VH-VL binders against Beta-L-arabinobiosidase (hypBA2). Designs and how they scored, part 9

Target 1, 158 residues: Beta-L-arabinobiosidase (hypBA2), of Bifidobacterium longum subsp. longum (e8mgh9r892to1049)
Amino acid sequence: TNVDSASKSTTNVAKDADVTGTTYAEKDTNYPAKNAVDGKTVMESFWGTKGSENKTDTLNIKFKDGKQKIDDIRLYFYQSSSSQTISGYAEPANYKLEYQKDDGTWAPIADQVRTPNYAGANYNRIQFTPVETTTIRVTFTPQAGMAVGVKEIEAYNT
Short names: E, the ipSAE of ESMFold2; O, the ipSAE of ESMFold2 at other seeds; V2, 0.75 times the mean of E and O plus 0.25 times the DockQ between their complexes.

## First folded at step 4 (VH-VL)

Design v28 (framework fv_namilumab)
Fold by ESMFold2-Fast, scan of step 4:
Structure v28 (fold): chain C 158 residues (1-158), chain A 119 residues (1-119), chain B 107 residues (1-107)
Amino acid sequence: as target 1 above (158 residues)
Amino acid sequence: QVQLVQSGAEVKKPGASVKVSCKAFGYTFTGHYLHWVRQAPGQGLEWVGWINPNSGDTNYAQKFQGRVTMTRDTSISTAYMELSRLRSDDTAVYYCARVRWGYEAFDIWGQGTMVTVSS
Amino acid sequence: DIQMTQSPSSVSASVGDRVTIACRASQSISSYLNWYQQRPGKAPQLLIYAASSLQSGVPSRFSGSGSGTDFTLTINSLQPEDFATYYCQQSYYTPWTFGGGTKLEIK
């Protein structure tokens, strides 16, 4: 609405964020967590979990400019194809979105509308009731026998 | 009104198969995952699995792997759970339940379908 | 699989009492903990989601707390219609698992 438009932005507040992951491709330093917030959705710029022994892996994204109001997160997943040199990656079986509350505890981002309603490789838009936070966390459950690759995470107030 | 309506009670012999239906009303069927949960008489709730009605993707509890199949028909907003090679300990009320994104909670439940397996 | 341990298995209480039910997860589940009420012969109904959020239409005498592994459901000033079995459930990791249930009997 008009009053909400005053605070709306096309700015990706996750770009160049302070990002930490539970793991990145340990056998290969080419797929670090910073690749997920570098503004690139190209195939070779992703955070990879190949070699992780964890059941799930997480990315913590702390916005560079402090507390932000967001209502829109966009996820781009990497998946291997037979024609590509990088193998063993598929979009996650599931993912969870959380935000950090002022007291430091984590809460689920509620009332999500996911497009598509599953983890798609190319573009995933998650819209929700606005939250104000300094930090978001995404937890990924891999498909059996596969690693998770995240090309980019974007966050907006649209 | 948002609701899930399940098929009627079934009585089966050991070794048979049963197919329970769950029809969705009042919301976009493909927008929410549907889970199946069962409850044996006098016992607690046990998760069976889920289906994504949009993609057809499924995930089953290890205990039921190889015996359960979940499907859906988007043209009639109906999900199905088929359980084969029935045993007497499969006797239970089977529920379908809708999940909301972000909450990861069962906010709408079907009324339940009693499946009795006896000789 | 994440194991959910619920205590006590049964409680007898009078109308107006404050009742607490505990639920423990075998590993951290953040705040992905839900509470359901099941009346005899009926399907379960959602009371609390995300550990502490009250479902629309549920009376404010119900509240949830906790995070990580230890969670509590509280019913303040128990009413006759609260006779039911209560279940906790984690939705953090597949398979989604339930506690064994707590049967609340109103004297």
Scores: ipSAE 0.350, ipTM 0.792, lowest interface PAE 4.2, mean pLDDT 87

Design v29 (framework fv_namilumab)
Fold by ESMFold2-Fast, scan of step 4:
Structure v29 (fold): chain C 158 residues (1-158), chain A 119 residues (1-119), chain B 107 residues (1-107)
Amino acid sequence: as target 1 above (158 residues)
Amino acid sequence: QVQLVQSGAEVKKPGASVKVSCKAFGYTFTGHYLHWVRQAPGQGLEWVGWINPNSGDTNYAQKFQGRVTMTRDTSISTAYMELSRLRSDDTAVYYCARVRWGYDYFDIWGQGTMVTVSS
Amino acid sequence: DIQMTQSPSSVSASVGDRVTIACRASQSISSYLNWYQQRPGKAPQLLIYAASSLQSGVPSRFSGSGSGTDFTLTINSLQPEDFATYYCQQSYYTPWTFGGGTKLEIK
């Protein structure tokens, strides 16, 4: 109903966010961090970590409209296949979700329910106890010998 | 009651293999990762590896690569850790522990299984 | 691997004392730092998670602080049941590594 619509939102507050990645290649690559918040889950629009010298790579998402209440994050990963020309990408071995507190420090997002209960190749939904924050970050641990590709990160208050 | 119950103590000769079980009670077995941690007598805690009971995926500490295998049987909510080619310095209490998502900590521990390797 | 260094390795203290245990990570682990208490012959028990969050049922005399690389566990006004070994543990990056432990002994 109208009252329900006012209290819940289908708006992706991560879309067009101020986004930065930790890979050096974000400055000069075909797979920049902005691709992870462009509203597209197509194969060519992903943030890629190939060539990173880091053990993990992090994507920082600062919401465009300031502080938001969120309880739902959706991650879409790029994975290489024999039908695709871009090789060397697989879903991450694991990922961490954090939010920035008012004092500028980072805290883990609590009480996550992950569907699936592992990093799924394409789609992952993470539901959690609501947090209010201006900025979230996701830290990815790659599978051995593989790079991480993030097609999209979405954030909602469901 | 949420609980992890491990198999009983084992005594093995060097070169043998040991398989320790960890049975889950009171929660959805496939909902949480299970880690294995060991502790040699009088020493600190050492991480061995983890298994995702849902997918069967595993990750092992490098020093145990090629010697450890983690498996699970979802029909009986039981995880297993098998360590082969045992050495005397593998003598330890082996714990299984359940992970809570988000903060990533061990909220429930098994009681431990003493594995003694001696010649 | 991320190396976790605890100091001191042992502390001798009396009931009522305030004790601080330090834990240092070899690289930034954000706030993915947990503290466990282990009594002789028992499995470890969670005291503090996310560097500063007190686990339900744990007495308020226990507190944690820190972020990044430097963390502390403080026990205010020691009780007889607090004489145990304490471990810090990072869960930021696999392998999840533990500090060497701090044995808290009665003076």
Scores: ipSAE 0.476, ipTM 0.815, lowest interface PAE 2.6, mean pLDDT 87

Design v30 (framework fv_namilumab)
Fold by ESMFold2-Fast, scan of step 4:
Structure v30 (fold): chain C 158 residues (1-158), chain A 119 residues (1-119), chain B 107 residues (1-107)
Amino acid sequence: as target 1 above (158 residues)
Amino acid sequence: QVQLVQSGAEVKKPGASVKVSCKAFGYTFTGHYLHWVRQAPGQGLEWVGWINPNSGDTNYAQKFQGRVTMTRDTSISTAYMELSRLRSDDTAVYYCARVRWGYDSFDIWGQGTMVTVSS
Amino acid sequence: DIQMTQSPSSVSASVGDRVTIACRASQSISSYLNWYQQRPGKAPQLLIYAASSLQSGVPSRFSGSGSGTDFTLTINSLQPEDFATYYCQQSYYTPWTFGGGTKLEIK
């Protein structure tokens, strides 16, 4: 509602987050995890997992300004189906969204409404019941034989 | 009321195929993945695979590779699991179950379909 | 595949007893652990999700705990209707795998 919208922030609290704890970085390519929180959704700036021997890779996002209330996460994937993309990257087969509780344990983010309901197109919006946390993480399962690329992750209280 | 309603019991001969249906009521069919889980008499629960009703994408347990096919018809909110080249050890109750996003739990289950493979 | 080891395979208890069932994952699954109750001749029912969250309508005598690899289901003050088989299940990584089940038999 307009009243609800007026009381909420549209600031991306994931921008310039601390990505320490991310499980993998490509060794001979320039696709570090910081590219996923730089505020850019361009094809030239993404975090890549090519060469990872892990079954899943996790992107760790510790908000720059401490504890935040969020109810909206947006994920932009590097899409290798475009004629302008490099080979070997595909949207993940699935992904998990978690937040860190005050006691340091991790909990799944509840009541997710995913648009789309799969890890499909360039833009994925996940809306959920608000959580207050300092840190979120996304765990990606790649498609067989493919690497995952994340152009950007954003987090909002809409 | 959110509900999954499955087709009735089947008796098949070894080598035949069986197709079980699962019809969804009370929610947006394309909004949730559907999984299939089976249970042989007196045994535990065994995951068979899932289908994304929106895209038609599927994922099957390696054990069933080449024998199972999952499909859906969005016009009637119905998912199907077809198992071919049936063996006596395929005798089981087959369940469909809806995934609750985020927690990734089976919050709604079908009533189950008994498939008996007898020779 | 992630293997789920459930113990014990069966337990016999009296009404009013406290019963605990253990579930161990072969690798860390965070809190993506569900518990299901299956009564004879019925489909399984979701009892606990996210390791410790009680499903709506489930009595408060049921509780879950744990994270990572070690999980526990506890039933305080066992009731006759709790006769059932209990299954743990991980949903962290595909395929989603179940424990072998614990059959609870009321004396």
Scores: ipSAE 0.589, ipTM 0.851, lowest interface PAE 2.0, mean pLDDT 89

Design v61 (framework fv_trastuzumab)
Fold by ESMFold2-Fast, scan of step 4:
Structure v61 (fold): chain C 158 residues (1-158), chain A 119 residues (1-119), chain B 107 residues (1-107)
Amino acid sequence: as target 1 above (158 residues)
Amino acid sequence: EVQLVESGGGLVQPGGSLRLSCAASGYTFTGHYIHWVRQAPGKGLEWVAWINPNSGDTNYADSVKGRFTISADTSKNTAYLQMNSLRAEDTAVYYCARVRWGYDAFDIWGQGTLVTVSS
Amino acid sequence: DIQMTQSPSSLSASVGDRVTITCRASQSISSYLNWYQQKPGKAPKLLIYAASSLQSGVPSRFSGSRSGTDFTLTISSLQPEDFATYYCQQSYYTPWTFGQGTKVEIK
């Protein structure tokens, strides 16, 4: 029948993803890239780019269970404040979302609707036309003088 | 060409107030954190406060919290340290310093301005 | 707050000597450790950032290294202009904290 009960899911397919190919991680710190896919949005668990000399840094997400259909990505950023002890982090100035095609090349995710329409301090939801892929990547442009901290990335088919 | 220049130091009585200025030139002011670091006569370096001129975020050492206020005027490329309720133990040379791009470090320092709190 | 402990507090050495100063962090700060030189009456000058990266314009006789939470600054052949106090500083956690300083006296 034309009932498609399998096409929609509340499962976060980015959880426990392979983050190999992420462009920067502090080599001996508490803020490795795996923290962005551990299912936690708490202040103590984020991927940090502090110390990166790169103009932009890219978080690479290869889904644990292979090719997935997704149409919804959620990003949670860490930011430094007077109440926190880790300095030098702010939400990125901007970010770019891409998915990997079957031939291994990267394509931008089309028809994005971002809420908020800028990079928000904590929470960002990006909805788009469904893509089927094994791997997504997010490239972050930091604010001048700041590092990017990603508490969590989630991916859903809603 | 990149420079930080402090001004506003001087002699003040206990309980008094003083405002220090840190004038930046030769770089994009909003691109770097500015910190104040002080040094009491014959003693080591002590961090006082920082400001991110881009976001307006600030932070303070516990020893000055509630008494000192750091601010920035992006139209003048100048950071300020407003010091209220001054104590004898605040006597120090006050430096402003810029945080480099990439790995955090103070790559540019001002010459320092002396604040003496004495009756 | 992160405690930074420097050793020794002071030393005297001859021109041409190898000088080593140690700094220990009370917990992991990764490689976010900087070394500064301060000459009497002057502002501090950045020598080393990120534990081992030499700042532009600093003589190559200065080097830094890391082993866990232990960091060292080495001056391979001490010169008369190296009379100064040296400070380590961590920039990983707020507040950023400095070591107590090591005074190097040429004798």
Scores: ipSAE 0.010, ipTM 0.630, lowest interface PAE 8.5, mean pLDDT 87

## First folded at step 5 (VH-VL; framework fv_namilumab)

Design c3 (at its last look DockQ between E and O 0.05; V2 from the best seeds 0.00; counts 0 for: pae O 11.6 > 2, placed apart)
Fold by ESMFold2 at other seeds, look of step 5:
Structure c3 (fold): chain C 158 residues (1-158), chain A 119 residues (1-119), chain B 107 residues (1-107)
Amino acid sequence: as target 1 above (158 residues)
Amino acid sequence: QVQLVQSGAEVKKPGASVKVSCKAFGYTFTGHGLHWVRQAPGQGLEWVGWINPDSGDTNYAQKFQGRVTMTRDTSISTAYMELSRLRSDDTAVYYCARVRWGYDAFDIWGQGTMVTVSS
Amino acid sequence: DIQMTQSPSSVSASVGDRVTIACRASESISSYLNWYQQRPGKAPQLLIYAASRLQSGVPSRFSGSGSGTDFTLTINSLQPEDFATYYCQQSYYYPWTFGGGTKLEIK
């Protein structure tokens, strides 16, 4: 019979989330924070920190459907390359994941298994003990002399 | 050997349109953003806009929005800029320029196309 | 839009002189500042990108410095081929904008 009817569907609860970034050029709307949750992983659709004066920059993602149970985050970085026309971007040196508790305070996402173990050039999968939350945030530490571009962040209950 | 070659000079009347071509040689046309910059006689440089030759996506300076159209034909490695409703202050040399890898800067320029708008 | 202000608008100098050209952005552009040389009747040519990085094939007598809003192009020991117009340009965000130019003339 139809194997698709037996398949577990996976819903990206971060799609179209209410999202803000700590830094962007005010007059450069091409790479705003909303690009990190628009469901596109193409080069023209990313949130960028080019011109940031901060040592770290943060994306805040408030899920459109309120409180969600999640255990799986997928994080896609933009990198400047020979096939890309936007320069000055590389994957961050490090990233930190947190979730917002019901009382409004923040806690680290614990027990992470990262694939790869460091910030990967494009695709990163982070699996963890489930949390229930309305909001996650990711804090990026850039490589020296580079900006961070986030093509997409996804969140799932797998 | 890497170069951009533009179409020849044009003379137009006010209200007309002009279409300038820019053919790429010696590099992968779709691998670099292509920009257009103009220079009125005796004046400085002014950015008009750019096209992603791979996707066809464009971004135009506000003053040209609604009057400029940038296109390309990847099969012949050629970009085009069309400027409509020409005015005398559109008289300028129009350059196409390639964006380098690594940092956004114009590392290869076309020879320029003089567009003269006069009655 | 980010306004780019160059100074001086022109400078007269002799072969062998050291010349400094200033460029100021109306708001911070980090290090996303490029310098071009344009000889009469020719297209511009890239000299410096990312404020201080020398384009391949450009003589080492050219140097760039600065970040944020204040930038400088320096030419050490002018040569006859250096008499041209110089433009700064920001590539921080669109529209990309140029300074008004600095004409370097032989005296």
Scores: ipSAE 0.008, ipTM 0.538, lowest interface PAE 11.6, mean pLDDT 84
Fold by ESMFold2, look of step 5:
Structure c3 (fold): chain C 158 residues (1-158), chain A 119 residues (1-119), chain B 107 residues (1-107)
Amino acid sequence: as target 1 above (158 residues)
Amino acid sequence: QVQLVQSGAEVKKPGASVKVSCKAFGYTFTGHGLHWVRQAPGQGLEWVGWINPDSGDTNYAQKFQGRVTMTRDTSISTAYMELSRLRSDDTAVYYCARVRWGYDAFDIWGQGTMVTVSS
Amino acid sequence: DIQMTQSPSSVSASVGDRVTIACRASESISSYLNWYQQRPGKAPQLLIYAASRLQSGVPSRFSGSGSGTDFTLTINSLQPEDFATYYCQQSYYYPWTFGGGTKLEIK
C-alpha cells in the first residue's frame, strides 16, 4: 500500500506542545526545548544540546490536546555549515522514538520506515504503525564532537 | 530470500591488512543500516561499527578508530570492512549484520569470515 | 560505554527443563535490549528484540522480560536445538555492546 496516502492529516499535534529537554541549563539558555515545537523550521528556532555533558539528550513532547493517534513523525535537524551562523551542530548519529503507554511506561515506536534511513541533515520523515498516546519522547545520540539541534518535531494524527 | 553473503576465510601476517566483503541479497541494500561485529575464537561478540550504505557515513567503536575503514559499492550491493596493522588478537570471525529500525536489532547476519593472524 | 553483564556464564540442563538467563546493563537502556542465539559454528540469530518481543519464527517457549537495567531470557520446555550460547545486547547508545554470553549445555 501507499504509506503517504494512509496519513493525509495536515494536523501537527505536536505544535505548541508541553515540551521539556535534557541538557546542561547554562548552555541551553539560547535554544530552549519549546523551539522544537513552535512550528518553525528556520535556523534560529531550534533546541540545542551544545555544551551538554550528557551521553544522550531527550525531548519529551506532551500533546496540548491530550491523547492522539499518530503514525507520522517529522524531525528537522539543524546543521552547521558555511551558510549558518551557529557552529558545532550536526544531525545525530541515531535517534530513538518512544511513546508513553496508558500505564505511564515507555515503549519504542515499532516498525519504523525512515526517510532517510539514517538521520539526515534537515528533514527526516518517520512512518509507523499507529500508536495512541499523550506523550512522545525522542532521545538523540550525537555524532562525536558535535551537538544536536532540533528545529522542529512534528507528529501527525490520523 | 533475504541474506548477507561474506567473502571467504583469510590468513594474514601481523602488520598486514584484510578486507572482508558482505553482499546483500533480497532487499534494498541502501534501505537499512549495516554493522560489523567480530568474535575471537571461544569468545563473545564485539561491535566494530556501522556504515550507512546509502551515504557512506560510518561510526566506529573507539577501539578500532584509526585501523578500520568501512566502505560500500551500491552498484553491487556490497559492503566492505578493512582492518589494518593486524595483530594476533585480531584473529576472529567477522560478521556483517543488518539493523531493523524501531527496535534497532540485528535481524539478518552474514555467515561470518574467519580472519587468522599468525606468523 | 554501557557494560552488559550476563549470568550465569554457563548452565547445564535437560530437555524439558526451564532455564532463566539474566542480563544487567551498567546504566539504563530503556527497553533496547536484544537476545541472540548462537549455535556452534554458526552466526548469531535474533531471538528477542525490545526486551520482550519475539522475532518472527522464534518458538513461543522463548520469552524475554525487563526494562531499565535488569533483563531476563526464559526458555520453557528446552528442546535439543536450544543447546547453544545466548547473548544479550544493548542498542541504546553507541558503541552497541554485548553480554559475555551464557552457554547452555545438555546434562
Scores: ipSAE 0.368, ipTM 0.794, lowest interface PAE 3.8, mean pLDDT 87
ESMFold2 (binder alone), look of step 5: mean pLDDT 94; pTM 0.958

## First folded at step 6 (VH-VL; framework fv_namilumab)

Design d2 (at its last look DockQ between E and O 0.05; V2 from the best seeds 0.00; counts 0 for: pae O 5.2 > 2, placed apart)
Fold by ESMFold2, look of step 6:
Structure d2 (fold): chain C 158 residues (1-158), chain A 119 residues (1-119), chain B 107 residues (1-107)
Amino acid sequence: as target 1 above (158 residues)
Amino acid sequence: QVQLVQSGAEVKKPGASVKVSCKAFGYTFTGHGLHWVRQAPGQGLEWVGWINPNSGDTNYAQKFQGRVTMTRDTSISTAYMELSRLRSDDTAVYYCARVRWGYDAFDIWGQGTMVTVSS
Amino acid sequence: DIQMTQSPSSVSASVGDRVTIACRASESISSYLNWYQQRPGKAPQLLIYAASRLQSGVPSRFSGSGSGTDFTLTINSLQPEDFATYYCQQSYYYPWTFGGGTKLEIK
């Protein structure tokens, strides 16, 4: 499973990346985009889209160490519960992964194998043919009536 | 025009169940969360819970857990709230309400359904 | 559960008056505070969402302010149709909870 302290095989190149989001949570919330790359997968540290009026919202992640070769992205979603937790969050209906080419244009990350095949409630692993890039972006389409919370996004060269 | 239309008033005995319907018009039913709120005669508003009309997922206030069931039929854009093992203090008007897109607030309310539980 | 304390419980006022209604949450709810108007025998109607944003079709004499725990609804220049009960409601934590209401009566 995805255990940071036990892993000796890969380095998470997205940790502490320069990250921006497109949603209300970037402007006037306690759930800023930087929470998605702070290395924490716990419930209280997430980027939240609650209050967004956008049809989709994106995270743009620029790696701190420049150009990296990656083949493995891990996404962790926040979900609300019936206890006294932040209301109105569920995993997205879908998500789209892109990388930035050297000429500054964007391309889809091709040949993805997703585990699970659709947006899973918490942990999602996406493996793909390696790309070399400085920057990835993820676009989230929410489920009807829900916001998207991202606890963490990680990137590896496995 | 966006509208929620609820079923008519019900009179029940203690221990019975009631099922209230809420039909949506003028918007994509599965695009908004649908909530239930009740109001006892002369009293304030109390949240009962909600249903995601797309997935069918529900979330109930703990006070109602085990006695309330919220369902929907997407083919007829209708939500239902069933309350079982009724007691006299369940006497109230039951409203369905739509959550507006973006911020969670009830922008459209049904007309309400009076449920009377007689001793 | 988040307790929503609303004050006053009732107020008497005349057409043309300014009325202020307070709502306090038992802990921070950020700006996830809504205000509703309920006329006798009718369903509630949304006035203000996200503490200060006016719902479409609501007259500009209504305004909301506050964040965190303390919130205010203000009605400027009361009209005859404004005599109703007003509720605040938080949508930040489950279960969603309402204030006890403020009944606005004509003097």
Scores: ipSAE 0.211, ipTM 0.724, lowest interface PAE 4.6, mean pLDDT 87
Fold by ESMFold2 at other seeds, look of step 6:
Structure d2 (fold): chain C 158 residues (1-158), chain A 119 residues (1-119), chain B 107 residues (1-107)
Amino acid sequence: as target 1 above (158 residues)
Amino acid sequence: QVQLVQSGAEVKKPGASVKVSCKAFGYTFTGHGLHWVRQAPGQGLEWVGWINPNSGDTNYAQKFQGRVTMTRDTSISTAYMELSRLRSDDTAVYYCARVRWGYDAFDIWGQGTMVTVSS
Amino acid sequence: DIQMTQSPSSVSASVGDRVTIACRASESISSYLNWYQQRPGKAPQLLIYAASRLQSGVPSRFSGSGSGTDFTLTINSLQPEDFATYYCQQSYYYPWTFGGGTKLEIK
């Protein structure tokens, strides 16, 4: 189901961002980091961590149009099922959201309200005290025995 | 109103198992992670693991792999930790604690359950 | 695993003193560092989260600072109720780990 009706009224500043991911040893080259910001939430357009040897994996998202004011992030996870063809994926055990300050250092995003509070399969909405930044990063801890697939990361000023 | 209430103290013999319960009040049980932390008498805090009450998924510290099982019953907002093949060095107070999502901090703790393992 | 080193392991101080407790992580944990107070016979209580954010209901004489690997808890103008054991804890990677504790005793 489409539970992101609010996002249709605002601009996603993360679309087509410069994005890099930490899982550089991933052997499945069909799931590059750019898939997390292509504006598609279809099941097989995602960045995947399958094969990663890292305890966590991180996406850095540098907005195409420079510094943006944001207060709303949407995260969409890929979840494998008997009817979904790519195996071994589930929502992460947790995820951490940070923004880059003007001095180049990183800070956790303050006052997060997550819907749902846990990392949910597919759609996750995170609302927070507005920040002005050029870059966000998200660090994912996988569930035991699973990989993380990120279908999309969106960022809005609502 | 928000609180975690644990089952009472247990005395066990080596080789037995213990199952500690942790009942949540005043919040949506499935909306927060639940962790278990232990403390041997006179010692510091040691993380045992956690359960996602919504999915039932778990993560355990390596030293407890194969001996600990964490479960939950969402219909009564209760989590459980079972520790098997008990040894005398498992004597400790066992706490459940709720995680504050986003910063991942333990904002609510149960009162603790003393488990004594003695011959 | 991320190793957390607290120093000192104990400190003696008087009511009204300022005390600083250090915590060091074996690798960067960004700002995912929490501080807990534990009174004898009681469960731990959250004081500081995200390195520097004060938990609701905690007196303003408590403060935290640091990022990366080096963190401090500062207690200004100690009160009788502050004599307890303090733990730092990282929540960046599983397994989550605690420092060894700092016992704050009355001089």
Scores: ipSAE 0.225, ipTM 0.756, lowest interface PAE 5.2, mean pLDDT 86
ESMFold2 (binder alone), look of step 6: mean pLDDT 94; pTM 0.958

